# VH-VL binders against q9vpl3: the designs that were tried, part 241

Target 1, 224 residues: q9vpl3
Amino acid sequence: RGKINIQRPKAPHYERARVVAVTQPKYPELPKAKSCFKTRAERTQQQQENPYNEIIAREVRNWLDHSRLVAFFHLSSITADDIFRVRVQLHKQNLHLKSYGSKIIEQAVKNTRYEAIVPLFHSNHCIVFSPDPEKTAALLRIVRRVPQMVLLGGIVEETMLSRNQLVAYAQMPGLHAVQAQLVQTLSQAPGHLIQQLQAHQNSFVQVLDVHAKNQMNEETPKST

## First folded at step 8 (VH-VL)

Design da48 (framework fv_anetumab)
Fold by ESMFold2-Fast, scan of step 8:
Structure da48 (fold): chain C 224 residues (1-224), chain A 121 residues (1-121), chain B 111 residues (1-111)
Amino acid sequence: as target 1 above (224 residues)
Amino acid sequence: QVELVQSGAEVKKPGESLKISCKGSGYSFTDYWIGWVRQAPGKGLEWMGIIYPGDSYTRYSPSFQGQVTISADKSISTAYLQWSSLKASDTAMYYCARDEGIYDSYYFDYWGQGTLVTVSS
Amino acid sequence: DIALTQPASVSGSPGQSITISCTGTSSDVGGDNFVSWYQQHPGKAPKLMIYEVSNRPSGVSNRFSGSKSGNTASLTISGLQAEDEADYYCSSYTSSSTPYVFGGGTKLTVL
């Protein structure tokens, strides 16, 4: 339909064309569709104004605004069949794998707090979006099977996290998980309960401290 | 609670086939890796291979590639390790273990109780 | 190939602290490793004690701690108890090898 759904962003036409190309390989013995997974960052740079780039950039901005989990990956050479299998596995977990050119990403994040991500996309890349930050652990477990996808970092609840911080976040239990563990721990030694609660608090504080440091670092290049 | 339950001890003769099992419970079986670790009598731990049950993707240690087959049946949350023809040197304790490691973290958080395989002539 | 080196045996008395070392085969390999430690009592399955060099899983006593300096990782057990008598294995990942390689194991004897 071409109109961006502000509440629920739809896949761009470009991504739809790429998915169709993946499902219909032109050379069964030679996976030529490998080139279909290259980002626009690998193409000859276009320096002029392009209305289509504006439409796609607006779509990227919509994905960023409505996703509570965004993960950035470097993408090395991968076959059409392999990336399609990854995309299917991710989709089952409400994780949406997208690829956009560096110029489009630059336009989407220009004059926003996310402008610092632009250097991450100077080479071949892809992005995973999800409205559910609880899926971070599932995302990382799926991606470890795919050596061609290398985690660079991400955004969780509008907070930019480095690779190590995002991994730490994925290991952090949610409030309900911590509450569930309390019941089991209350039947054990009292000292163990204190230790488990302290460990979870320390992990959360570490994530928050690293978040604050990253926020400061991102804002520094834009300060007057 | 997370639990891995392995099949019982086996006594076999050289040349016989064998398939041992590891059943996962208390978690989403298809979302975690299952590894197989061998321990020869009086020796240390050695990694044999691993499987992702969600799509049956497998990786093998070079020492065990072609010697064993790892598989999984996600409908019954069970992973398997199998030999087409056993040798006396296959006598060992075999453990299955769950890899909870996300992305670049590689460790086994829960282990099965082990299956003792004895191969004698 | 890549092998992790542990002492074959270590001994201590109740209430003391002991340390078990685990050394990689090269300095750069050691720098990139993610190290875990497993405890194995005779006739039992291994149990994860430490992951990612220094983190403890839920249910593991705070008497167990892990650290790393250069290409050598260390497991330290404080307030040594009789129940700590077991075999201890380190494990690591390297970027140029399989994700799972184990050390030779260290037998801890509590005197």
Scores: ipSAE 0.037, ipTM 0.540, lowest interface PAE 6.2, mean pLDDT 75

Design da49 (framework fv_anetumab)
Fold by ESMFold2-Fast, scan of step 8:
Structure da49 (fold): chain C 224 residues (1-224), chain A 121 residues (1-121), chain B 111 residues (1-111)
Amino acid sequence: as target 1 above (224 residues)
Amino acid sequence: QVELVQSGAEVKKPGESLKISCKGSGYSFTDYWIGWVRQAPGKGLEWMGIIYPGDSYTRYSPSFQGQVTISADKSISTAYLQWSSLKASDTAMYYCARDEGIYDSYYFDYWGQGTLVTVSS
Amino acid sequence: DIALTQPASVSGSPGQSITISCTGTSSDVGGDNWVSWYQQHPGKAPKLMIYEVSNRPSGVSNRFSGSKSGNTASLTISGLQAEDEADYYCSSYTSSSTPYVFGGGTKLTVL
């Protein structure tokens, strides 16, 4: 309690009722009919979503099958104007930014080699597609100015790459096919049986692959 | 053959406006970030801000937000750093530098020769 | 604001190796490969010597190498030469609002 006390007599009943009525928050009632309506609406929505989701999932599969570059991003809060400017800049480089619900992504990649990407989409996300893998560096330079888009990983020439592997791929232009094969070999996840049996051999092979890559990077085509 | 060429030294009085320039050549100017770094006499390097010339998107250091304006003219491959009203404390060497970082790498690979700005009464 | 800590000075003799440290926190130097190193001769612009902790640009002598352990990054110069006498600055990403933070600088003297 403060230094001063309220000294006013309490308000008459009718005045108090009026004040309470105008300040009271108005909550909707939840009658049995409303509960029934909610259940019916949920059922109708689910029925509508099933055929729609399958159509869009097929569209996503088509994009995955026909794009040589796919990049996955976490998307933080961003204004419509800002994302539109990013989309326009990406489009100039033949990069197509798309957003799909996580359930649609799950349906699209289910029973495909890309099923492992599903956990990446449990939060807000977007995907960039392109038929041109040479645009990976352009993509990453554009997105670097957009702190709300955080790179999670991608697919280049049908090979799944982590964030760091995709960045490394972007930094090595001109040897795309060779780089993709080397990254694929180095990032290969052998079965648990093979890993157990050849842990030392795999380490040796990776050292040889790195050495071979370094030798190839030192060689330049020269016209004589 | 990447090169950043800055405008010449300036001697100004407090309260005057100033605009210095940084011209890029030998690369696609609109595809790389251009940063501005200040170095007070006998002191270290301090980042001021950066611009992406492709769409003129800017980011400023909290210490320089509202104190300077960074802009770029992509038709002549030139970035600018501008003051509306100079103070004696703005006396410093000013460098422009190109950021090569592809994604989450933050480093400057090429630097301009610097522009010395002296503000005195 | 957040600063990266470097020794004010370091010295060595021709032919020796010296190391310059750059200490930050687990969210900057310790967080990822965000450390770069710059060399600055008196009256000249800085020059990139090392990027992403340990990568060397083309044209930089292989006597310069970078490494990191925990929250401390290190620049090592082997076979020290008189021309190496300069100021050396480390830099790291710290946050989206401060993506470029420089250390206080280290004056290298070649005795």
Scores: ipSAE 0.346, ipTM 0.645, lowest interface PAE 2.8, mean pLDDT 79

Design da5 (framework fv_anetumab)
Fold by ESMFold2-Fast, scan of step 8:
Order: C-alpha cells, then sequence, then structure tokens
Structure da5 (fold): chain C 224 residues (1-224), chain A 121 residues (1-121), chain B 111 residues (1-111)
C-alpha cells in the first residue's frame, strides 16, 4: 500500500495534450516541408553528423584493410578497470580492441564483401583487430576469462567465419599452410555463414540469461 | 611431447598443510589452462577448479571454493593445489589436466598421472 | 554431486556394439557441441576419447563414436574388445560460472 500524492498534476490529460501537440505538426506539416522546404536546423544537423561519421567509418575501413584477423563480440556491462586490463593483455599479443557505433560499422562495410556482418552490430559490441592471424588462439584464450565478451564470429585472411569456424581455426597447429587450408575447408557460402551466425545469436541469449542468474547468485550469498 | 608430471603420493594427518604440484612440458605453459580434478576412493570425477598460468586467474567449483588454493609459477611451468588444513574427507586421487578447449570448447586433452593423498589419524 | 546423468553400468560381449548415454540440460549437453568423453582404466588417469560431441583425438580407435540428440549425448563403442572394459565419464561445458561438469560414470563390463 501507498498514498496518492495529491500535489502532482494529473498526468494523463496533460500528457495526451502534449503528445497531440508534438505529433500533430509532424503529420500535417512535415509532408509539405519535405516537398517544399527544410529547416535550417534540419540541414545543419545532417551536415554535422555526416562528416563525423564518415571520418570514423574511414578509420574502421583502415583497420579492416590492414587486419588479417578481425573478431566480433557482444559486450555486456563491464567495469572500466576490467575492460582496461583486457585491453592491456590483448595489446601485448598485438590484438587491438575497438568499439564503434552500428551506423559507423554499416557505413564502413557498405558496398564491400563484408556487408553481411551488419546484423551482428544491432546491440552492444566490440571488435578485436590484428595483423597476425596466428594470434587467434591467444585472443580466444584471453577472452575466455571475460564472460562479458561473447564471440559472434570473425574474418580471417579476408574470409568470413562463424563462431564455430573461428574456434576450429584457432585449434589448428601453428603451421601456416595447414591453417590456410583449414580456412578454405571451413568457409561456406554467405547464406550458410549467415545462418550459423544467427544460430549463435540465439545461443548467446541463453548464455546471457545464465550469466545474469549466476551474477545474482554470486551477489547474494546465503551464508558465510 | 606434451606431458604433465605430478608430485608423489602423500600421507598426512588431519590439520596438516599440503601443497602438491603439476609440471607441464612440451608446450607453451602460459597459453593453456590447467584444471584440477578430484576422485575419492571408489567414486567418480569431480572438477575442483582451473587456472590460467599467464596471469594466475582462477575459477573454482562452488563445492571447493575456500577449501583449496590453486596457484601457478610460470617461471618453472608448474601449477599447484594447496590445503591449509587437511581433513580425512580430503583422501582422494588428485589429477591435473591441460584444457585444450578454446573459448566455449572445454575439455582436457592431457592428464597428469595423479597424486594420491591419504589423510588419516 | 552429479550434474550429468549416466547409467551406473553397461555390459556387452566381444564384437558387440554398446551405447552409453549422458543426459543434462539445454544449458550444457543440449547447447552447442560441449560434450567430451573420458575412458579410465583401474589405477590409471582418464584419457580423452571424444571431444565436442563427435570428434576423436589422434590415437583413438574409430570404434568409438559420439553423437547427441536434444539433452542426451551418446558414446557408442563398436566391435567391443576386452581392453574396452573401463569406466567412462561424460563431461560438458555449462554457461554458468562453473565451466565443467562430469557425469557420474558408467562401468563397462565386457563379458
Amino acid sequence: as target 1 above (224 residues)
Amino acid sequence: QVELVQSGAEVKKPGESLKISCKGSGYSFTDFWIGWVRQAPGKGLEWMGIIYPGDSYTRYSPSFQGQVTISADKSISTAYLQWSSLKASDTAMYYCARDEGIYDSYYFDYWGQGTLVTVSS
Amino acid sequence: DIALTQPASVSGSPGQSITISCTGTSSDVGGDNYVSWYQQHPGKAPKLMIYEVSNRPSGVSNRFSGSKSGNTASLTISGLQAEDEADYYCSSYTSSSTPYVFGGGTKLTVL
């Protein structure tokens, strides 16, 4: 039980009046504005956002062009200290952890062979880049102790790999020729790869639920 | 080539401390996890915990958290399992094993020969 | 504590095929390819027989095969031989804070 705060204005009538006032101009006026005029604010906002996004997208393309290993992860809530320690461990292995917005990723990969990766970035994510594909095993063993980072897939030697294919690549011995043959053997048509990546996203939801449950259990010990 | 060699059998009394070892050879010790598995007389395998020797990050089974300490010395490629105060119920065979699994593929490919620990009064 | 359910014992004759089951949940056995199988002879350390449900390590006989359906994984041994008499343990990854769980073990007797 509780007590109703009588001093508070009645929200339903006020809210309805506000939303009608805000949305009504958009419906009657925006179609006319689109065909005849655009506001200065609308033009200024578009111009400012476009240059910034293109500069960062160019940085992402540069990383993609100069990296023989690219790994994609979903990133759950993690402390600044924890992510910094992971970044330092990765950097020692010439592995570079980066985070970019989904619109920037889309702009970076648009009209490239990697456009199929865009759906992976519709939630919180991070990417690890390296010029050395032999570091895939080191990457995955380091990330294994970071439950907030969930592997989605990657690109090795310009070939898109599902999570399972990337893990299999990492398990091969350090013979470069054997690793190259494995990549070709594991790689599939884009349609098949997309299906495997989507299947992992479904498994990932289950992993997040279990992780959240474990975190709650750890935070509330029954007795000490 | 790849080998895990464990310390010899121990006979102890309740309340005594003990530290047993597992030395890896033939591979990059800091690149693989080392797990500890317990087997009580006539019983099955129980996972106790695991360590990443590169930074000594450890994870324990809930039933063994606080009962034992797992550590590693990467300079001599050796992992350790330690008790501050042994109980008769700690009588078991203890195995160390290398975790070959990458990311979410967890399995032990090479096992030590085992260390028998007997605790009796 | 038993996390995965296995039959306590199974038996067969030389040349016969037998199957050992391992039942868990959707978060372990029923998830991705998480299941491994270990063979243990009396007085010896366990030996990896199958990893990731169906893969054999180098040196393991092709008489050993693994599979799974739903929340149950199976180890099948064809052409049974006397030396196959041992304890068999399944193991699986879990999505929990504890990455390893073992089954209770199955004693295989070759009669």
Scores: ipSAE 0.321, ipTM 0.627, lowest interface PAE 2.5, mean pLDDT 79

Design da50 (framework fv_anetumab)
Fold by ESMFold2-Fast, scan of step 8:
Structure da50 (fold): chain C 224 residues (1-224), chain A 121 residues (1-121), chain B 111 residues (1-111)
Amino acid sequence: as target 1 above (224 residues)
Amino acid sequence: QVELVQSGAEVKKPGESLKISCKGSGYSFTDYWIGWVRQAPGKGLEWMGIIYPGDSYTRYSPSFQGQVTISADKSISTAYLQWSSLKASDTAMYYCARDEGIYDSYYFDYWGQGTLVTVSS
Amino acid sequence: DIALTQPASVSGSPGQSITISCTGTSSDVGGDNLVSWYQQHPGKAPKLMIYEVSNRPSGVSNRFSGSKSGNTASLTISGLQAEDEADYYCSSYTSSSTPYVFGGGTKLTVL
């Protein structure tokens, strides 16, 4: 216990002091000052201030209610032209790519069975809707071309599925009865979806880290 | 039903250019990836590259990057593999194959009959 | 260089069962269920026999089965028949730059 002498990790003291000096305000920062002046009631009123959000939230609920397939993706930096090409390919398969703000998603699913999906939308995201769950395989095959779109999970026949469960569902596209049974069999408590999503967030970060390391290795002059 | 038909055998000299074809039928050509796989005489299978015909996005094996060009013409449901300058080491059977993989899965479900390319001086 | 290791040859008698191994690393064979198996008769194109470790395509005999333990995937052929004599290749995803890596191939001889 506790008698181990661990060496302190070395960091440049000058750069660390500089960061502290520029980030530690002697006066309250404008964003921080504004936040400090807002009461909980004022913050709540501001959240309710935009009636447009409720209209779009109803649109999202309508999509959720009328779609037998809903897939959730993390969306990294992508050009408008690239996402447009993906949208066109998806539309040919009756798959509808939509993007909504996190506050709108939260309003749409609040007090519904889908409230557990809210944590998925704290970063840049998009959703694909379809009335036809048989299109899951087509969706995933198209998205495989788009490394900026990372599958987080989905909803099939009102059942929430993790990324791995949705992929497994896609493997059985020819048999409606078997697919319905598979959805029921793969269905687990919402905790499974949350756990898989946390794992996928970590995997996404690791993929980016590995890609960065591979690029660094390629750019570094070879020394044998 | 689903079928991939490749162009006929070719006999070439080193330094010559060549373009071979793979025509898909019986399915929606733009919805599936098409890969190219090489097999040198008496040797195993080696992946060269892949194309998504819907937008002509390509990805090459590190061993073949810069050595070949893969393209597709979706109006005639045909994929191509091209060399600007053949080498004797390019002598091999070349297969095209359709990728049926879902999201993270990568496998070929239908294969063309193969195109034999012989490069000799 | 060599990502997936297969035995060069395997033999069996009609009616017997044989197993062909495919050994990789934890990032390919040992990772997600990304192993496929192909059968190639002399002078013919390869045919998909197994995908995603253990799934069999429509039209492939149920005598063919796939499994995985750790970093080794296995193709098992039961009730060997003369028509099974062929070369067998495993394949696995290894990285985004090499999503299709084939094993060296195994020549199956039916005695």
Scores: ipSAE 0.265, ipTM 0.594, lowest interface PAE 2.7, mean pLDDT 79

Design da51 (framework fv_anetumab)
Fold by ESMFold2-Fast, scan of step 8:
Structure da51 (fold): chain C 224 residues (1-224), chain A 121 residues (1-121), chain B 111 residues (1-111)
Amino acid sequence: as target 1 above (224 residues)
Amino acid sequence: QVELVQSGAEVKKPGESLKISCKGSGYSFTDYWIGWVRQAPGKGLEWMGIIYPGDSYTRYSPSFQGQVTISADKSISTAYLQWSSLKASDTAMYYCARDEGIYDSYYFDYWGQGTLVTVSS
Amino acid sequence: DIALTQPASVSGSPGQSITISCTGTSSDVGGDNDVSWYQQHPGKAPKLMIYEVSNRPSGVSNRFSGSKSGNTASLTISGLQAEDEADYYCSSYTSSSTPYVFGGGTKLTVL
């Protein structure tokens, strides 16, 4: 399409689209679809917390309340044995790897300042908790060996940080005062944190796909 | 302060085995990756492999996979590079180096003084 | 494996500025900010001068600076001094199987 043909509000284009729309078959609303619609109470209950989810959500809130370091990861396909090895290495550094369903995360952070993180957990994910923010560098060095875990961002000293901000925080070993000042400086950075974290995740997934294809190309000539 | 101290120079004959060492001090040895870099006489730097001492997880360059073994003993903060059977072409300076990179950056901030390995008949 | 391309040698006089180039592909130097530079004096171990394209470690003179344009990274040394005479190596991430790929090295001579 040329530039003039692409401009949808143009009257000739609108008239043509309107004629096509009018001639398209209209699918009627079926009474039995409405008859099979759940009652108001049943619809409401499907959106409500069940007792089991609330128990686990309280566990998540407890982790958030008692952790000065929380890191969020996208989790690609990984074997149970491989994730267990990662969990063991993290545990030695007082880092606790947890996986929770998106509904449970939503219930845990509901009505808190962290409610905005919920969209990050609509896909496969995991979270690392620690009471010790000085372990951020150790965390990132350990997960560097795990390409299936992609850093999305985190919370340090109750301050939300993007991936790049969390990496920058990890690069400042030493005095607590210096690290606290850095966290405050980084948290004042302009932009939309959720959009930045989601954009980074999508960019990294693309990089992983390219890398996987490059690995296949590198292996092909060597297979004899 | 951070320091990497390597074992002394070695003179060996082809077919002999050898194990050289790299001892880290002044930092938490298990929290940083240790890499091995080779430099043939008059030539440039070539990465051989890397180890995470916390669990002895290793990655090797395709050129050195199966030719050498990298290991670590965290109780004495020491990494090792080992050959089962040396060749004359293994004559080179061998450096160990600490990877300071966090998450997705890869670089060596501290280097050992090097171990010269000479293989001649 | 294909290494990063550096000029074999470069020369300058005291007080001058010189630049050493490091050329790769869009998947390494051109695609990421993980380019580092190492200085090696004869008979000595390499020393990190620049990491992540343009960052200097503590203790490295501000006469050393790094930059990148397209597929080429550059190390620039201003106010050239006799003690800068050394071999310089660039390094870049290329893939998970080759996370450290070194350039061929550049011998800097201070005349």
Scores: ipSAE 0.447, ipTM 0.723, lowest interface PAE 2.2, mean pLDDT 80
Fold by OpenDDE, second read of step 9:
Structure da51 (fold): chain C 224 residues (1-224), chain A 121 residues (1-121), chain B 111 residues (1-111)
Amino acid sequence: as target 1 above (224 residues)
Amino acid sequence: QVELVQSGAEVKKPGESLKISCKGSGYSFTDYWIGWVRQAPGKGLEWMGIIYPGDSYTRYSPSFQGQVTISADKSISTAYLQWSSLKASDTAMYYCARDEGIYDSYYFDYWGQGTLVTVSS
Amino acid sequence: DIALTQPASVSGSPGQSITISCTGTSSDVGGDNDVSWYQQHPGKAPKLMIYEVSNRPSGVSNRFSGSKSGNTASLTISGLQAEDEADYYCSSYTSSSTPYVFGGGTKLTVL
């Protein structure tokens, strides 16, 4: 039984060929579906300001303007679950973890005092916002559990801080604590100063007394 | 004033379970990591693990992973170290300590008084 | 096990300055990692003396100072006093899996 050449099927009988020809559905030429993939050029031209991006950019700006603490993190292969856990923990401390695209950030901070942060957003990043700068230490303690969150820097009280500066800031006693310490120190200072002044005076008097005694001893004529 | 107060000395037999406690006061208990450090008699300090009481996230030293359980009850500002089955080799002083370190800094600024655990037949 | 190396013992006379070394590797002491020092008197809990290489906590005497060079951290005690007789431990960060590594401890004797 000869191997049916599947590549060159024998022409069907004339009648069958007619039926097949008539029954072949004439599919209308599928409209050349313009590939939904807009060319890079079309994507660049139709960058019609996505109203949605504008809304998000406004949101970012609002967060920046109302936050006294802003921290920037790079996310290195972090899982969604890890992010969620950290987000929940941060939220308990009134710290708000947000993620935005680089373009959105650029749009949000364009022509603002925050424009300097744009270079920080070249990859996957997140931002933590807080109205309370005293939460910096809490923030940095929480993120310790997630090595994939790499601190890049932050803004505290409208001042941009490097990573190291932000860590240093977090380690400083709170303003009130520092003020309290200062007051305590200042309150003790007069007492110490008085003690030091008195000590010097007493020492001086002692030296003078010794000198006076020595002079008196020298003036006592050896009664031969 | 920050203070860590640990539970009293324990004398146990091999195979028994034990849970010791460390109560923090004078600070926000949920905001600071608590670590456990072992010191065998006449030996040095050995880190066992840490816990963040805010959500009970824990990390263990590889040497102690699966050997002990660290937990915390934030409602009473207490951290725990527990064994399911004690060994004679578990005889040591156990310290809890507060970690003051931030981000990539790790150090203990306040220590409990220690809990002596003696495991003998 | 990554261990920091300390001398077993150091001795000094009252009023002298002594230094205790803590040697690690480039992945711990030699890195950007923080070094801390603890003092432990017999039968007492450890006390933090130095953190982040050179910082002193409140209440710690200015006689205690810390430094680092290469893979070696140093604790210097100036004006040695009898009360300084204790065990001293260094600690350093090594990795995320082992954030705390202690040295073997140094017994300081005041002669």
Scores: ipSAE 0.738, ipTM 0.879, lowest interface PAE 0.7, mean pLDDT 87

Design da52 (framework fv_anetumab)
Fold by ESMFold2-Fast, scan of step 8:
Structure da52 (fold): chain C 224 residues (1-224), chain A 121 residues (1-121), chain B 111 residues (1-111)
Amino acid sequence: as target 1 above (224 residues)
Amino acid sequence: QVELVQSGAEVKKPGESLKISCKGSGYSFTDYWIGWVRQAPGKGLEWMGIIYPGDSYTRYSPSFQGQVTISADKSISTAYLQWSSLKASDTAMYYCARDEGIYDSYYFDYWGQGTLVTVSS
Amino acid sequence: DIALTQPASVSGSPGQSITISCTGTSSDVGGDNYVSWYQQHPGKAPKLMIYDVSNRPSGVSNRFSGSKSGNTASLTISGLQAEDEADYYCSSYTSSSTPYVFGGGTKLTVL
């Protein structure tokens, strides 16, 4: 959203209307009329299964097929202005920041060699695509200023790499042959790679569990 | 060959403004971060802040935020460190350095020769 | 405020091996620290000797090595030479409010 939309919100009028609505007498719920049309739940289910999802999934597959560099990020809470600024800087380096729903990504990679990435997208995420794998270093230097974007791993020359392997690749000289050989060497343990990527997700869940248990063990006054 | 060349030594009085420079050559200036490091006489190194010249995004050490301004002019591959009002305690050697760090790594691979700033009444 | 702890001085004889320690403070609560080491001769700019704990830049002698155990990083110099006499600084990226910090420095004297 632009500055004019932020500076000219309808919030003051909305808040006034909301205050009036709260002070009004409560009315009983009207009985639901039987409809010959599908229920809201049934319509929503049909909308979720429409061909539109397959069209977007095809777009994702096209990005994967035409990108020699793909980087996956966990994305924590970030403003629209901040993410737009990051997109602009990445675009200058031929790096394309995209965000897709987890279901669309699952459909795009299902029955492909990249199916293993699906668990990475169960939380908020974004993906950076580029046809130029030599831009990995530029990508990582740009995103280091965005603490809300946490590198999970990537795909270079159709080879899946962990976070540490992608960072190591970025540190290589600009000689493509040397970088390609490193990618082949680093990619020799795909099972271990998937385990490492999932371990980062599991570690975060464990931290949340410890925090919740610590809060439960803290004595809280029962006074009103 | 990568090189960082800093402006010459400065002698100033308290309250005066100052802007020192660091010119990069031999690499793509906008693709690397430039950091500023201070060294007071007889003391160690202190990180002041860093700039990404591609969009002039800056990060400062809390100790130096509000005391100095870091900027860059990518058209002439030059980074700057500026004071609006110098203090005697600003007397130090100031280094610029190229940050080759990637993602979670912050390290300086090439350093300027340093600019000595002396502030005395 | 936060700083990495180094011994003020270390000394050794030519051909000896010495180790300089660099200990993180309790305010470095991220645990994921990237450590670098710099050499500074009197009157000169610092020079990068080690980055990311144990990696050497091109042009740095293999007599210099880095390691890390817990919250303490170490720079080891084997086969000490007169030219190694200098100040050595460690530095680390931190997950705290200060994203980059230097140690206090260690003066190495070659006897």
Scores: ipSAE 0.172, ipTM 0.588, lowest interface PAE 3.7, mean pLDDT 77

Design da53 (framework fv_anetumab)
Fold by ESMFold2-Fast, scan of step 8:
Structure da53 (fold): chain C 224 residues (1-224), chain A 121 residues (1-121), chain B 111 residues (1-111)
Amino acid sequence: as target 1 above (224 residues)
Amino acid sequence: QVELVQSGAEVKKPGESLKISCKGSGYSFTDYWIGWVRQAPGKGLEWMGIIYPGDSYTRYSPSFQGQVTISADKSISTAYLQWSSLKASDTAMYYCARDEGIYDSYYFDYWGQGTLVTVSS
Amino acid sequence: DIALTQPASVSGSPGQSITISCTGTSSDVGGDNYVSWYQQHPGKAPKLMIYYVSNRPSGVSNRFSGSKSGNTASLTISGLQAEDEADYYCSSYTSSSTPYVFGGGTKLTVL
């Protein structure tokens, strides 16, 4: 699967010849017999200084800073058409589905209150942002139809919540004092949040596997 | 405020096709799932299936998979339950109901009045 | 595939408390807050009485309460009244088969 761009190859005649002439590696008179190796730390530091990654990390920080609702999902294999339909449904509710690389998430949340979320993003993931926490119930009703998206947890009013805590929050209508009190009550054990989110991810993967098998048995008949 | 209004009673012969309707009002129709529940004469409630009207995603009970088709027309806030060929055993009361379930739990908070379907020769 | 087990009938006198049980498995009733309860009067549509095991919708009397212990959920009706005479159905999400199932129903008779 190495052949991604077979269609419409640019003729590498003039432009490529010029670029090769300018950027062609010049072998210095001194041979590179001496291996100059950067340590893992030095390579990591150099990569973290990539200006492009910092621009995208800043975008992620802006979403986190301006969103009163952030929901984290594990994302199983899903077609581009299916995820696009989900994105459109979410957008109608002022819910914004985003995907970012794990490294960019790490850069965005380092030295912030959200550093603890980094381990959640070592596999396929996506994030939903909204300025309106009242949309949590709408979000979860939409996601019920997408078995490939598995809820891991979220952030509501700057408070980190597990899967079950976010579902409980969604049961409460409006932005009333009762919702605020619920968020405070549910967030009583922040020290174990990562363990809780990972445990729920593992448990939900088992539930999702059973559910996916049941859905294959219950799929809508094509000929009816 | 929230109301589900179903189509009127039907009397049909075996082999005939039928499509019954359930119209939602007083809420955003595309934001809630609609379920269909069957009740045979003198029997209990049987869940048949459910639809998300926003994109017409459906799930069926194994007992009803392939026997009925559930659909929705969001432009007129109406869900449908359809048979291609009725059987005498399809004689039952059919209810539509709105599912207010949030994520991993289902429950029906508002119910239609029911559509009685009688299939006999 | 999986029907929840309810007693066929229960009875009580006005003013008494009665309890209706609903027994399932660890993948439905025992799993999480999956249980709901419905009341159905003869010839009428079902009415939601309890959702998420113990929550009451607006307009439902506080005489109705729900609870759960292990794989068994319970609907309790206190201060029994004549209009409580109806069929009661429990229901649950299930992760092992169909996503939604009903119990067989319980007929409540008020003397």
Scores: ipSAE 0.290, ipTM 0.614, lowest interface PAE 2.4, mean pLDDT 79

